# Ledger of designs, part 343: VH-VL binders against q9h9l3

Target 1, 176 residues: q9h9l3
Amino acid sequence: PRKMVAIDCEMVGTGPKGHVSSLARCSIVNYNGDVLYDEYILPPCHIVDYRTRWSGIRKQHMVNATPFKIARGQILKILTGKIVVGHAIHNDFKALQYFHPKSLTRDTSHIPPLNRKADCPENATMSLKHLTKKLLNRDIQVGKSGHSSVEDAQATMELYKLVEVEWEEHLARNPP
Key: E = the ipSAE of ESMFold2; O = the ipSAE of OpenDDE; V2 = 0.75 times the mean of E and O plus 0.25 times the DockQ between their complexes.

## First folded at step 17 (VH-VL)

Design EE29 (framework fv_unasnemab)
Fold by ESMFold2-Fast, scan of step 17:
Structure EE29 (fold): chain C 176 residues (1-176), chain A 122 residues (1-122), chain B 107 residues (1-107)
Amino acid sequence: as target 1 above (176 residues)
Amino acid sequence: EVQLVESGGGLVQPGRSLRLSCTASGFTFDYHYMDWVRQAPGKGLEWVAEIRNKFNSETTYYADSVKGRFTISRDDSKSIVYLQMNSLRTEDTALYYCARDEFDSGYYFDYWGKGTTVTVSS
Amino acid sequence: DIQMTQSPSSVSASVGDRVTITCRASQGISTYLNWYQQKPGKAPKLLIYDASDLQSGVPSRFSGSGSGTDFTLTISSLQPEDFASYFCQQANSYPRTFGGGTKVEME
């Protein structure tokens, strides 16, 4: 079905010693990879660690960033009632302080046939970068300036589409 | 409440120019693709042009019948879509609709304005 | 360009009738097909998107089916307000193209 979007979030460190992960960017793409949403998000707490190597977030991105409360409402409006695809997606939902139904959630880090196609152990948790290189012959998350959540969401959707038919059949016979 | 209000139509001679506007309200305009669709008197619907949202580089697409003559553009600060129509022909005579293009599940026109009439004649 | 052939061009029907309208694409468009209703003097209204998804607020008597090249719009029990023109539209590729329309007329 086309009621399917892919999401990827970037988090920064807040709280004591920057150990709390707070949402700082969210990207959502449709089935074809067109971008539905891509905003920098201002956490309600002081940012202690931008985690720039991973997040790509810098202080200048926060100047016109959407406040968390408003961004959360916008994002949830897009996700509600749709199949949501992500990689290690529990981290994204946690940062959004959101529960999405398991029946409508697809996590490309926990799809055995996807790992099998990549010649990886079925129950191992493989990185998005590794699966994308192996199955799509594409390098993502290149360099030291941080990840692009748009690029990651697009790669995640393309990876899911490789196993969509067989995995949807599996879920129909084995509901979560 | 989503509203799309077209304006700028009128009577114009062949070879002249006209600019149509579509003012949007009631939704986050800069998040949506926007389209123009026309309908000649007593005829069916013909898609004219599309402009994508800010996240997709505001890329533009045109029907072959208008390529090189029409330009679609948007001003997100004012929530307006424009259709600049140059080198108008009698065949361009139609009611011009502005439509919101939702693309979260396929691509579809979920809201339309009432249209603005363009008549190209001598 | 993808040509959309719609049939019939018109159909005469009575209230309570089952009406079926077909739309054929000149090449495969997956499920990227929408159906619109248009009443005289009014703008089109979305009925069905992505071949089979019913737009919110549209009565359940309307249904869509198909994939690839062959698509159908069905009105299970025609009501007085359903006498109108219906158009299919493909959204698979540019340019977007509409079918020629089907006018559902009172018998």
Scores: ipSAE 0.851, ipTM 0.922, lowest interface PAE 0.6, mean pLDDT 93

Design EE3 (framework fv_unasnemab)
Fold by ESMFold2-Fast, scan of step 17:
Structure EE3 (fold): chain C 176 residues (1-176), chain A 122 residues (1-122), chain B 107 residues (1-107)
Amino acid sequence: as target 1 above (176 residues)
Amino acid sequence: EVQLVESGGGLVQPGRSLRLSCTASGFAFDYHYMDWVRQAPGKGLEWVAEIRNKFNSHTTYYADSVKGRFTISRDDSKSIVYLQMNSLRTEDTALYYCARDEFDSGYYFDYWGKGTTVTVSS
Amino acid sequence: DIQMTQSPSSVSASVGDRVTITCRASQGISTYLNWYQQKPGKAPKLLIYDASDLQSGVPSRFSGSGSGTDFTLTISSLQPEDFASYFCQQANSYPRTFGGGTKVEME
């Protein structure tokens, strides 16, 4: 294994009509899926929409949650200098207000060989749930109580490992 | 500055019990796996036990030589990891190290204490 | 359990020599292999983790290579402070296991 972690964040709605996505939970796992970080995070702005159906965040999770500024510092210490794997990962980085180098970023929603293994069009953006069911024969994001960012990060790492050798070779020959 | 300080070693008779402690400072203790590694006089290193962090259910693992006799535990509020050693045998005589287990890129012991000596004899 | 066979058990060398220590796992362990240095009377110190990553503060004359079952630690130009014992350790599976050690002695 390389210096590689997988991340998944949950966002809640802040700002006018809850249209701003603010970080409310972050999970980071290592190459084998062991959890390096999993904290609820308190946004600096008032939460107007918990988006609980998808985020799994409820008001009780904000009690004693880590303030955004502190959580961001902790998360960035883990991510810096590592290959970071995610699904539609630009949303996670945006919520973290963070720029991670493209050369060290792996987005499982935009890896053509992964779609190919799932018998999906190479240029389509497939959901994490669909790819995980097709390639790992596992159901994630089940029910209406929200997603587990730990489960999502673990599934994302496992999906990447299916194409890791092929994709790293491709990136070495075709640097981003 | 990361520090690990072991204590609790001593001379003990076969069949007795002893509890080792390792007090950690200078890092987020509750985020790390913690391990005990021992070294018999003039011999090599032997991994003894591991306890995982709070995000991985404080799951414990043991070497076959100590399984059923030793118990690893931790108190995250005090930043202490313990090794409860029961039914001690002469072959448990060793210097016992506490080690921090970093697992962001593989799994490795990046910091070690100076160790505490356990001598099991009559 | 995964057995780690380390060789040689001891080697006599002079300052400036290239020293190679090998470690063989009884089963495939990918790159989950670490190397530690231990000087007399002191705790072990991490040199290399994940088979080939050099720990911060460790001199560049130390390097690690290998994957699967065969691993090597190389000291490109031995220095006086390098006379010590070296241990490999697999972290692929429980129980974690160490090699028997290699003592690098002055010739």
Scores: ipSAE 0.851, ipTM 0.922, lowest interface PAE 0.6, mean pLDDT 94

Design EE30 (framework fv_unasnemab)
Fold by ESMFold2-Fast, scan of step 17:
Order: C-alpha cells, then structure tokens, then sequence
Structure EE30 (fold): chain C 176 residues (1-176), chain A 122 residues (1-122), chain B 107 residues (1-107)
C-alpha cells in the first residue's frame, strides 16, 4: 500500500441561523481501515445547531473536545504528502480550512468506474450509503442518531480499493 | 525527541515470571501501536507482541511461541507499555526491545529502545 | 505464518561497492515490507518502509523495491558506516516476521 488515508468529518452549524458548517469530529483511517485519528473537535464559534441526526454530535461530546486550531494541526500533519480519499471530500477540506493538492485527492463521489460497478450513471453523484450497500453489501449510516465518521471513512477506503488499480492508471495517464 | 526506555530485565530460573516496562516520551503515546521484539544472543530479530492504540481498542497480538505465557498491556496515562512474561523457558533468553509502530503508510517500527536483557537459566 | 527468506546470509564488500540484499515471502504481502539496519551492540534502525519509502534522515544511497513476494534492498555505493546487519520484516499479517538477516562485512 501507498501513502494513502481516508477521511470523514462531521460538521455542526455555527454562525447566523446555524448555516455555517464548522468541524466537530474527524476520523482518519489507513489503507486497511485502522484508525489513525478520531477526535471530537471544538469549533471556535458558538454552536447553534448540532445537526445530530446526521453528525451524531451532542453537547456532551464538546466538553473535552480538542480545540479547532490544535486538531487542525494534528490532522494536517497526517494528510500532508498522502493520497487522501473521501466522499464529497471538498466539504471536509472546507471545514478544515485546508487546500489539498488535486493530484493527491480521490473523491469517491466523482469516480466514474465506481459508479459503473454499482450500475449507476457515471456522471451521477451517489451517496456513500448507496455505493456501500450496492458494492460491499453493507449497511452504514443506520438509524437517526447520527453517522459514525469512523464507519464512513472505512467504507470510503474499501470502495476506493475496488477501483484503485484502474483509477490510479487513469490518473497517471491523465494527471489532474 | 522520541525516547523509549526499557527496564525490568534480569536473570530468572525456568518456570518463573518477569515483567518488562517501556517508558515512552516525546510523542502522543496513546495514538501509537507499541511492539516488543526480541533478539537471542548472536541471533536475528523475532517479533513478540503488539498492542494497538486507543482508537483501535488496545487489541493485542502475539507470536505463537509466547501465546498463553506472555501478556502485553499499556498504561496511556503514564506512557508505559508492559510485557508480563510467565512460565519462562531457556529459549526466551534474549535482549527485549520496545518499538513504536507507525501505521500511516504500511506498518513499521520507526523508533526502538536500547533493549533490556532477559536471561533464563538455572 | 509467513516465512521470510533473506539472502545472502553474509557478504564481503569494499567501500564504493554496490550491495544487493534480497528477501522472499512465502505468501504475497503486497508492499508491507520494511528494512532495518543493525550495528554491533546497537538497536535496529529503520531504513525503508512499505517496500520503497526512504525513512527521513536515511541517505539516498539506500533504496528498496519489490512487491508481492520478492523484495530487494540496494546500497548503491557502500560507505564505511554501512558495514552492519540488515533485516527485512513483513507487516502484512500477524504474526509479524523477520528475515534471517544479512551481515555486510569489510573485505
């Protein structure tokens, strides 16, 4: 395995009417799905909306959470120089206030061969839940108490591994 | 500066017990897998045991030669990893190294202590 | 268990020589192979991880290659400080296993 990790972040609502997405949890796994990082993160701004049905974040998780600036430093240290796999990953990078090179970024929501394996239109944006059920026969994001970012990061890595050889060859011939 | 300092080695008779300790400093201990690797006098390296980090539930793994006799454990509040060695045999005689197991790109021992000597003899 | 066969067990070389050490796994281990250097009386030191990645601070004369079952460590131009023992180690599965070692000696 290459220098490759998968990431999934959970965001809460801050700012006016809770419309700003602020980082509140980050999980990073290695190529085999082993967890390198999984911390609750305290946003620098007041949390207006925990978005618990999706984020799984509750007030109690913020009590001993890692402050944003410290967490960001820890996360970026892990991501720098590595191929980073995510699903709709631009949202995670935006929450981290971070630019990751496109040449080292793999977004499982925009990989045509992956959609093709799932019998979905190549140009459609499919959810992580749908792709995981279709290709791995596994149910994730079950229930209404929020998602597990660890589970999502692990599923994302496994999905990428299904098309890794084909997609890396494509990118080598057609650099972004 | 990353440091690993082993202690607890000594001379013991066959069938007895010994506990090794490895005190870590200079890094976020609870984020890392920790391993014990031994080397018999004049011989090569033999992996003994591993304990995973807090994010992977501190799960443990052992070499077949030590399963049921050795127990690896950790105290994250003190940054110490232990190796409890029971029912010691003469073939357990070796220099015991503590190693930090980095797993961001494969799995590899990037830092090692100087080792502590265990001699099992009558 | 995955057996690691390392060859040669020893090699005599002179400063400036190219030294090649090989390691063969009994099963496919992808790129989960590491190389360590050990000098007399010292702990092992990581040289190369994940088959071909050079550890920070290790001189560029060291290189690793291979995947699956066959792996090679190369020292392009041997220096006096390189006379040591070298070990490969697989990290694909438990138990982790080491090769028997290669001693690089001065001629």
Amino acid sequence: as target 1 above (176 residues)
Amino acid sequence: EVQLVESGGGLVQPGRSLRLSCTASGFTFDYHYMDWVRQAPGKGLEWVAEIRNKFNSGTTYYADSVKGRFTISRDDSKSIVYLQMNSLRTEDTALYYCARDEFDSGYYFDYWGKGTTVTVSS
Amino acid sequence: DIQMTQSPSSVSASVGDRVTITCRASQGISTYLNWYQQKPGKAPKLLIYDASDLQSGVPSRFSGSGSGTDFTLTISSLQPEDFASYFCQQANSYPRTFGGGTKVEME
Scores: ipSAE 0.860, ipTM 0.924, lowest interface PAE 0.5, mean pLDDT 94

Design EE31 (framework fv_unasnemab)
Fold by ESMFold2-Fast, scan of step 17:
Structure EE31 (fold): chain C 176 residues (1-176), chain A 122 residues (1-122), chain B 107 residues (1-107)
Amino acid sequence: as target 1 above (176 residues)
Amino acid sequence: EVQLVESGGGLVQPGRSLRLSCTASGFTFDYHYMDWVRQAPGKGLEWVAEIRNKFNSHATYYADSVKGRFTISRDDSKSIVYLQMNSLRTEDTALYYCARDEFDSGYYFDYWGKGTTVTVSS
Amino acid sequence: DIQMTQSPSSVSASVGDRVTITCRASQGISTYLNWYQQKPGKAPKLLIYDASDLQSGVPSRFSGSGSGTDFTLTISSLQPEDFASYFCQQANSYPRTFGGGTKVEME
């Protein structure tokens, strides 16, 4: 495996009633699941809702967190020119205010062969938790105290590896 | 610019100890795996030890020839990686390099220091 | 431990020659193989990583290929500054291991 990484971000609620999702943590792992980047990120806007049940973010994590502009620069340097794997990855790119080339993007929530292996409808959007349990026999996002973006990024890379050969061949025949 | 500067080498008698240091600058030190690689006079390269970054528990790995005798460690606040060498043998005589281990696309030593010489003799 | 067998141990060549160096792993290492150049009295320098990726700043006359157990480093047209020792290194598993080296000498 060459230039391929997996990413997962955690967002907090900003803006009116906390309806805007702002980046508050980002984890990036290499092909083998080793962690390249894992930082808490301070949004430029006031945090209205930490969404702790899902994000795992608490006020204490914002102390000494990397400011958004600086974190974005660090993250983009890692992602640029690489195949980036994620689950519902458009949400991560939106939070990063970043455009990654479609040809270098792999979204495990939209890979028909992966759903097929999990006995799910090919075009359904299945959760990372469900696919990981079905295909890797592993429980992630356990409890209601929040998700680990490191754990999610690692699971996402392992899921992609199950269909990598098949899906890369498909993309070569059907370029995005 | 990335710089790695080794120090602590010298002449030491068999059975004694020596600690090598490698001071890093020009990059985010705590994000990188760091390695020690040695080269005996006129011979090839031999990997000695690795210490992972803060995100991977500072996990350590060693070559069989040094297991139980050498300890790799790091101080991220000072950007220094250490190699504590105990029970030194004449076979440990070598130039010791500090190397930065990049792992974004495979695993590879993209920067090396100039090395510090360790001579073990009576 | 994964043993890396490098061939040849030395080769005499002239400027303009095509030089090939091979490296064989005792077990499969996917593409986790790197190539380094070392000139007398100097530290090694990375040339190729992950079997075939050229390190920034390295001339395009250097190329790497292979996967699994058999790997090749090629210098398409040898230049005066290329007379040096070359080492392969596997990074698939611990301990990390180097090949014995190939010395490229002027004929």
Scores: ipSAE 0.848, ipTM 0.919, lowest interface PAE 0.6, mean pLDDT 93

Design EE32 (framework fv_unasnemab; at its last look DockQ between E and O 0.74; V2 from the best seeds 0.60)
Fold by OpenDDE, look of step 18:
Formats: sequence, C-alpha cells, structure tokens
Structure EE32 (fold): chain C 176 residues (1-176), chain A 122 residues (1-122), chain B 107 residues (1-107)
Amino acid sequence: as target 1 above (176 residues)
Amino acid sequence: EVQLVESGGGLVQPGRSLRLSCTASGFTFDYHYMDWVRQAPGKGLEWVAEIRNKFNSHTIYYADSVKGRFTISRDDSKSIVYLQMNSLRTEDTALYYCARDEFDSGYYFDYWGKGTTVTVSS
Amino acid sequence: DIQMTQSPSSVSASVGDRVTITCRASQGISTYLNWYQQKPGKAPKLLIYDASDLQSGVPSRFSGSGSGTDFTLTISSLQPEDFASYFCQQANSYPRTFGGGTKVEME
C-alpha cells in the first residue's frame, strides 16, 4: 500500500489589496499523525493582510520564515509519490503552485461516504471543523488565535482513516 | 553522505557517569528522530532511547532499563545527539549505537554509527 | 512491552540455499516491522522496512512479508556475503523492541 500524508496550509494576503493568497505555513503529518513538516513560509511578495483570525499567522512568524522557493522544494520532496490527504486540498496545492496527481489525491471535502457517516448530504461540501466535531468529537479551530495547520492536518488524516477502506476500494473500481 | 559518529565511551566504575555524543552530518538533522541502541558483548540489540525532532516537540522515550538514569538530548545547531548516562551499572556495558530514525514511510533505523563502547566494571 | 520472538536462533546453510527467518510479535504490530543485517564487528544494516519494503541498495534476493504478528525474512539464494546475524524490530509501540536474532552460518 502506498504511503499517505496529510497536508494543511495557511495563507496570507498579498498583492495590491491583499486578495492574492500566498502560502505562509505548511504542515504535513504522516498516517499516525507525526509531524513531518511544519514551517512558516515567507511569501515572495509583501504581505498586506496576515488574515490572523483565520490563518493564525502574525508578523513575528515571518521572522526567519523559510523562503517560499525553498519551502516548496522541501514540501514537494515529501509529497512526491505519496497519497496526499487534505481538506479542500486544491487550495493548498494552488498556494504551493503545485498539483499532485489526481489519482494520488484524497480530498476529505469531497468524499461522500465521509459525509454520509457524518449525517450530511453526500454531495455537500462540509467544513473540516464540522466533520471533525461530528465524527471525532473533537473541537478544532477554536478561539481567536487562528487555525493550527498541524491540528487541521491531523484531523484531516483521522477523518480519512474512518473511510479509508471503503473509499480506496471505490477508487480502485473507479479510477479518477 | 549521511554519517553518524559516536564518541564518549570508555571504562567506568559502577555508579559513575558518562556522556555519549553522536555527531551527525550529511542530512537535515533537526528533521529526524534520533535513537540510541546498544548491544552487550555477544548479545542482541536493545533499544535505549529516542528523541524526536523539532516538529514533534522533541518528545522523548526511554527503555525501562535506563529510565531515570539516562537522559537523551539534542543540539540541533550542532547536529549532535547526546546520551547522559548516570548511575551506571555493569549491565549497561555495551556498544552504543547512534541511529537515525526515518518515519515518513514507516519507523526504521536507516543509518547507524559505528558505535562507542561503554564498559562498566568494578 | 511487545516481545519479538525470532526463529531459528541459528541456521546452517550453504550458498544457494533458500533461507527463511521468522519473527513473531506478542501482539499485533501492523506492518511496523523492520529487518536488519549485522556482520561481525559491524553496525546493523537496514534490509527491510515496513515488513516488506526493500531498502535501497539491498539485493533483491532479500524479501520480507507478513502483517500483524507473523513476519518472515527470506533470502531466496544465499550468497557468501549473507552469512551474518539478522534481527527483526517492531516499531509499533514503545519501547521499541528487537528479536533475539538469527545467525546464518555456513554449513
């Protein structure tokens, strides 16, 4: 079986009005929740909006942050050849300016059996926070300090594990 | 090239202390868990301690046989892992290996040093 | 603690022989089982990790199989350089534990 990792990224706002989402933190955990990677990342452009309430990113975190190009290389090295699990993971890949093979991608925001297990509509897009609370009885993204990408990555992996067998079988019969 | 070089071994009397060092090179040290494994003369391998990386809050685990007596630590700035051994016993006599723990595709010791010998004898 | 029981403790074999070493865990360890080779006066060398994955640079005559509690290391055709001791090690829980070892010696 192929090795799995879960990824979660935090983005800040760059560009003229801060509307460009730039990678500012990336966390990667293995199947067991061990953190393989967790770095603050320095965007190539000036940060206009830290989006701290959601991202948890503050100005001080950018001190000694890993330059984007370097971080991207480190992250891609970890992801290459693995099944990558994430929630609304297209946003993470976009921020990384990298797109993992679809056949090796697992997006917990688009897994009908997972939604079904949570008593949600199968075709609905549910938040990570909601699914985590419903299925894992765990509160994430609590408070005003912003998200923890490590916590979110770990939750994402745990959620996927709940439907892994069923979903992997489905994918095997229906390759993307 | 990955290299692990142990040092600090020697002959000591029971009850004494000794500090082992393992100097690492050729890889991103602070990303890896580091372990000590020992081997008594003519015997098998015994895991001693593990210290995790900066991403996992340097979590530490010990074998029961050394808990309370041994302390594993690391200096990421120097790429060194240490094993402070206090209250040494004769049964601590062994070749002590430093090993890099890879954990992204399982948990295994993919690189080992040549070891440093610790002899505890009255 | 998880006890790892290797069998046999020693085996005499000839070049070209098929050699099988077994490792049994006292409880389920999934595939978190590694195999190491150790030659006299040398440090252990990783052969197999995660029960069946071959470490880079290791000859294909080495293979690992198993899951749960029973694991096997197989040398399909023993070569002169394969005479050594072999150890299994579980990485499922702490403390990490090794098998007692198997010495493969020349018949």
Scores: ipSAE 0.394, ipTM 0.791, lowest interface PAE 1.1, mean pLDDT 94
Fold by ESMFold2, look of step 18:
Structure EE32 (fold): chain C 176 residues (1-176), chain A 122 residues (1-122), chain B 107 residues (1-107)
Amino acid sequence: as target 1 above (176 residues)
Amino acid sequence: EVQLVESGGGLVQPGRSLRLSCTASGFTFDYHYMDWVRQAPGKGLEWVAEIRNKFNSHTIYYADSVKGRFTISRDDSKSIVYLQMNSLRTEDTALYYCARDEFDSGYYFDYWGKGTTVTVSS
Amino acid sequence: DIQMTQSPSSVSASVGDRVTITCRASQGISTYLNWYQQKPGKAPKLLIYDASDLQSGVPSRFSGSGSGTDFTLTISSLQPEDFASYFCQQANSYPRTFGGGTKVEME
């Protein structure tokens, strides 16, 4: 109903010893979970560690991947002016080299009412996998083949919907 | 900048077939849903069919009035959406529009072509 | 299928008048309701999406309201270029369906 999207990214290791996290996949879904964007992205730097066990990224995914600069332009065009929902979303924005207005940002890893619904400490940082299992009765990120950023973005939107009315009213009274 | 150009309309007899094409330009075609909407002479608008984008498996939906007779398809490499119309009836006589369906917030037809005329008569 | 009942079928008005067009859905459609303008011999043009959001380039004299089953398009001060047909369209469910249209014509 509102101009709201959810985003999830997968990163690979670049830089010295593969310690820098660089964007290698990005998925964006609308309020209903329909997929607006899902591309593999070629980092501008050499990939040292694909991190495949968690990222699901393999060398073959990079062969025809969209160059980072082009992908960033496509992604930012979708995000501009919208409420963007994510889980630990600062990592996604860092990988995009992008700042989204805080008033339009929703981070499911930092919503006390969401933790409360999951019978978790309100100020604890909970994993997307844990919240999704507890509140949606779904298993995501199963097996050793890595995460699906589409699946994760869809789960993130569904989690936000559980607290959307309460949290949007809270933010209206307490602008960030 | 965004352009949608329909073609393939014409005069045909009942029971015959036509294939409509819509050539798109000025946007990332394979990221969008594409629809056909028709308008009979002097009448209102009727949605016909939709084909979703590559990220949503190109899932297809039809109006009941055309299901089993019409087939929507797309060629993302050429930025073309098609409507294959079989077993045409006089009731299918209309101006057929191609429309881009934006779905970032709600679902709405933000760009329309000029349409192509299909006339089905004996 | 969700039926869209649009009222009135026509309205005669003068430049400067306030014009109100209503659209009723046979089932709840949340805010998934769009409004289109169509002039003779032209393709429809999007005015309002998601019940109340104004499309870029559409004058602010156009506004939309409603949720659930009852929706309204308002033209606050009719201009000569606003004499046209107007259609509502629900996007909540397949098949997508349009209202029967409202013709706004000069008195």
Scores: ipSAE 0.719, ipTM 0.895, lowest interface PAE 1.5, mean pLDDT 93
Fold by ESMFold2-Fast, scan of step 17:
Structure EE32 (fold): chain C 176 residues (1-176), chain A 122 residues (1-122), chain B 107 residues (1-107)
Amino acid sequence: as target 1 above (176 residues)
Amino acid sequence: EVQLVESGGGLVQPGRSLRLSCTASGFTFDYHYMDWVRQAPGKGLEWVAEIRNKFNSHTIYYADSVKGRFTISRDDSKSIVYLQMNSLRTEDTALYYCARDEFDSGYYFDYWGKGTTVTVSS
Amino acid sequence: DIQMTQSPSSVSASVGDRVTITCRASQGISTYLNWYQQKPGKAPKLLIYDASDLQSGVPSRFSGSGSGTDFTLTISSLQPEDFASYFCQQANSYPRTFGGGTKVEME
């Protein structure tokens, strides 16, 4: 192990026609998949679209949810100085309004060796669900009640561990 | 400032019970795993029990030497972790430490209390 | 249970000396090993976590290395405040287990 965590965020729609993605849940797990953080987060703007089928967020989850500014502070304390693994992680960082150093960022949607192991084109952006089924023989994001960001973060860490040695060696030779 | 303060130790006869408490302050208590570690007089460290955080279902683990006799629990609203010790034996005599278990990079006890002394003697 | 064997059980050293303490696990524990320092009458203090990460506030003369079954704690230049007992601890599996300790004493 290393100073390495995996993150997955759920976003709801705010702004005109709910087109702005605002943070509404964040889960962070350690190298072994144990949960460091998992909170519902109250956006500072009115929620127009809960996007429940994908986010799993409902109005009831906003009751007692952590305000965005406080949640952001808590999350950034966990991420700072660590290698952060995610899937399409730029979306998570955007929702957090956060810049994480590229040298410490690992995006499982853009790791060619991982796609290769899954018999997918190296240049394609494959879904977390597809990679997890192919490589871990496990179904995630099942049903219509929304995704579990904990489950997604855990799957993301396990996927990264399949290529960790190879990819870290590649990054050492080809720094971002 | 992170603080852990143990209490509840004392002198008891074999077969009796004691309840230890550890009051935490200065951090988000419900986010951390909490552990009890003991040290017999002049001896080394022995891990006793762990209770995980709210995100991991407050899962509990015990050392075989205490399993069935000791119960670890926590009250996140009060920032207290407990160790209920039943059927005490002379070999349970030790200084009992409460420790905060950080698990963001491996698993490690980054803060310890000063300990509370338990003496089991006739 | 994973058994942790520390050596030596004690070592006599002088200020300025390089001190090396080893810890062996009875089975592979990856890097899930920590080092603690304990002074007489005091609670243990974390020095090194995850085999090689130095805890904040701990002097850089302390370093840890190793993975799998063999681990080492090194004090590059012993200072007066370093005379103490040192314990390794594995966190790979339950129950968590400690080494027997190494007492670093003044020669």
Scores: ipSAE 0.869, ipTM 0.928, lowest interface PAE 0.5, mean pLDDT 94
ESMFold2 (binder alone), look of step 18: mean pLDDT 93; pTM 0.952

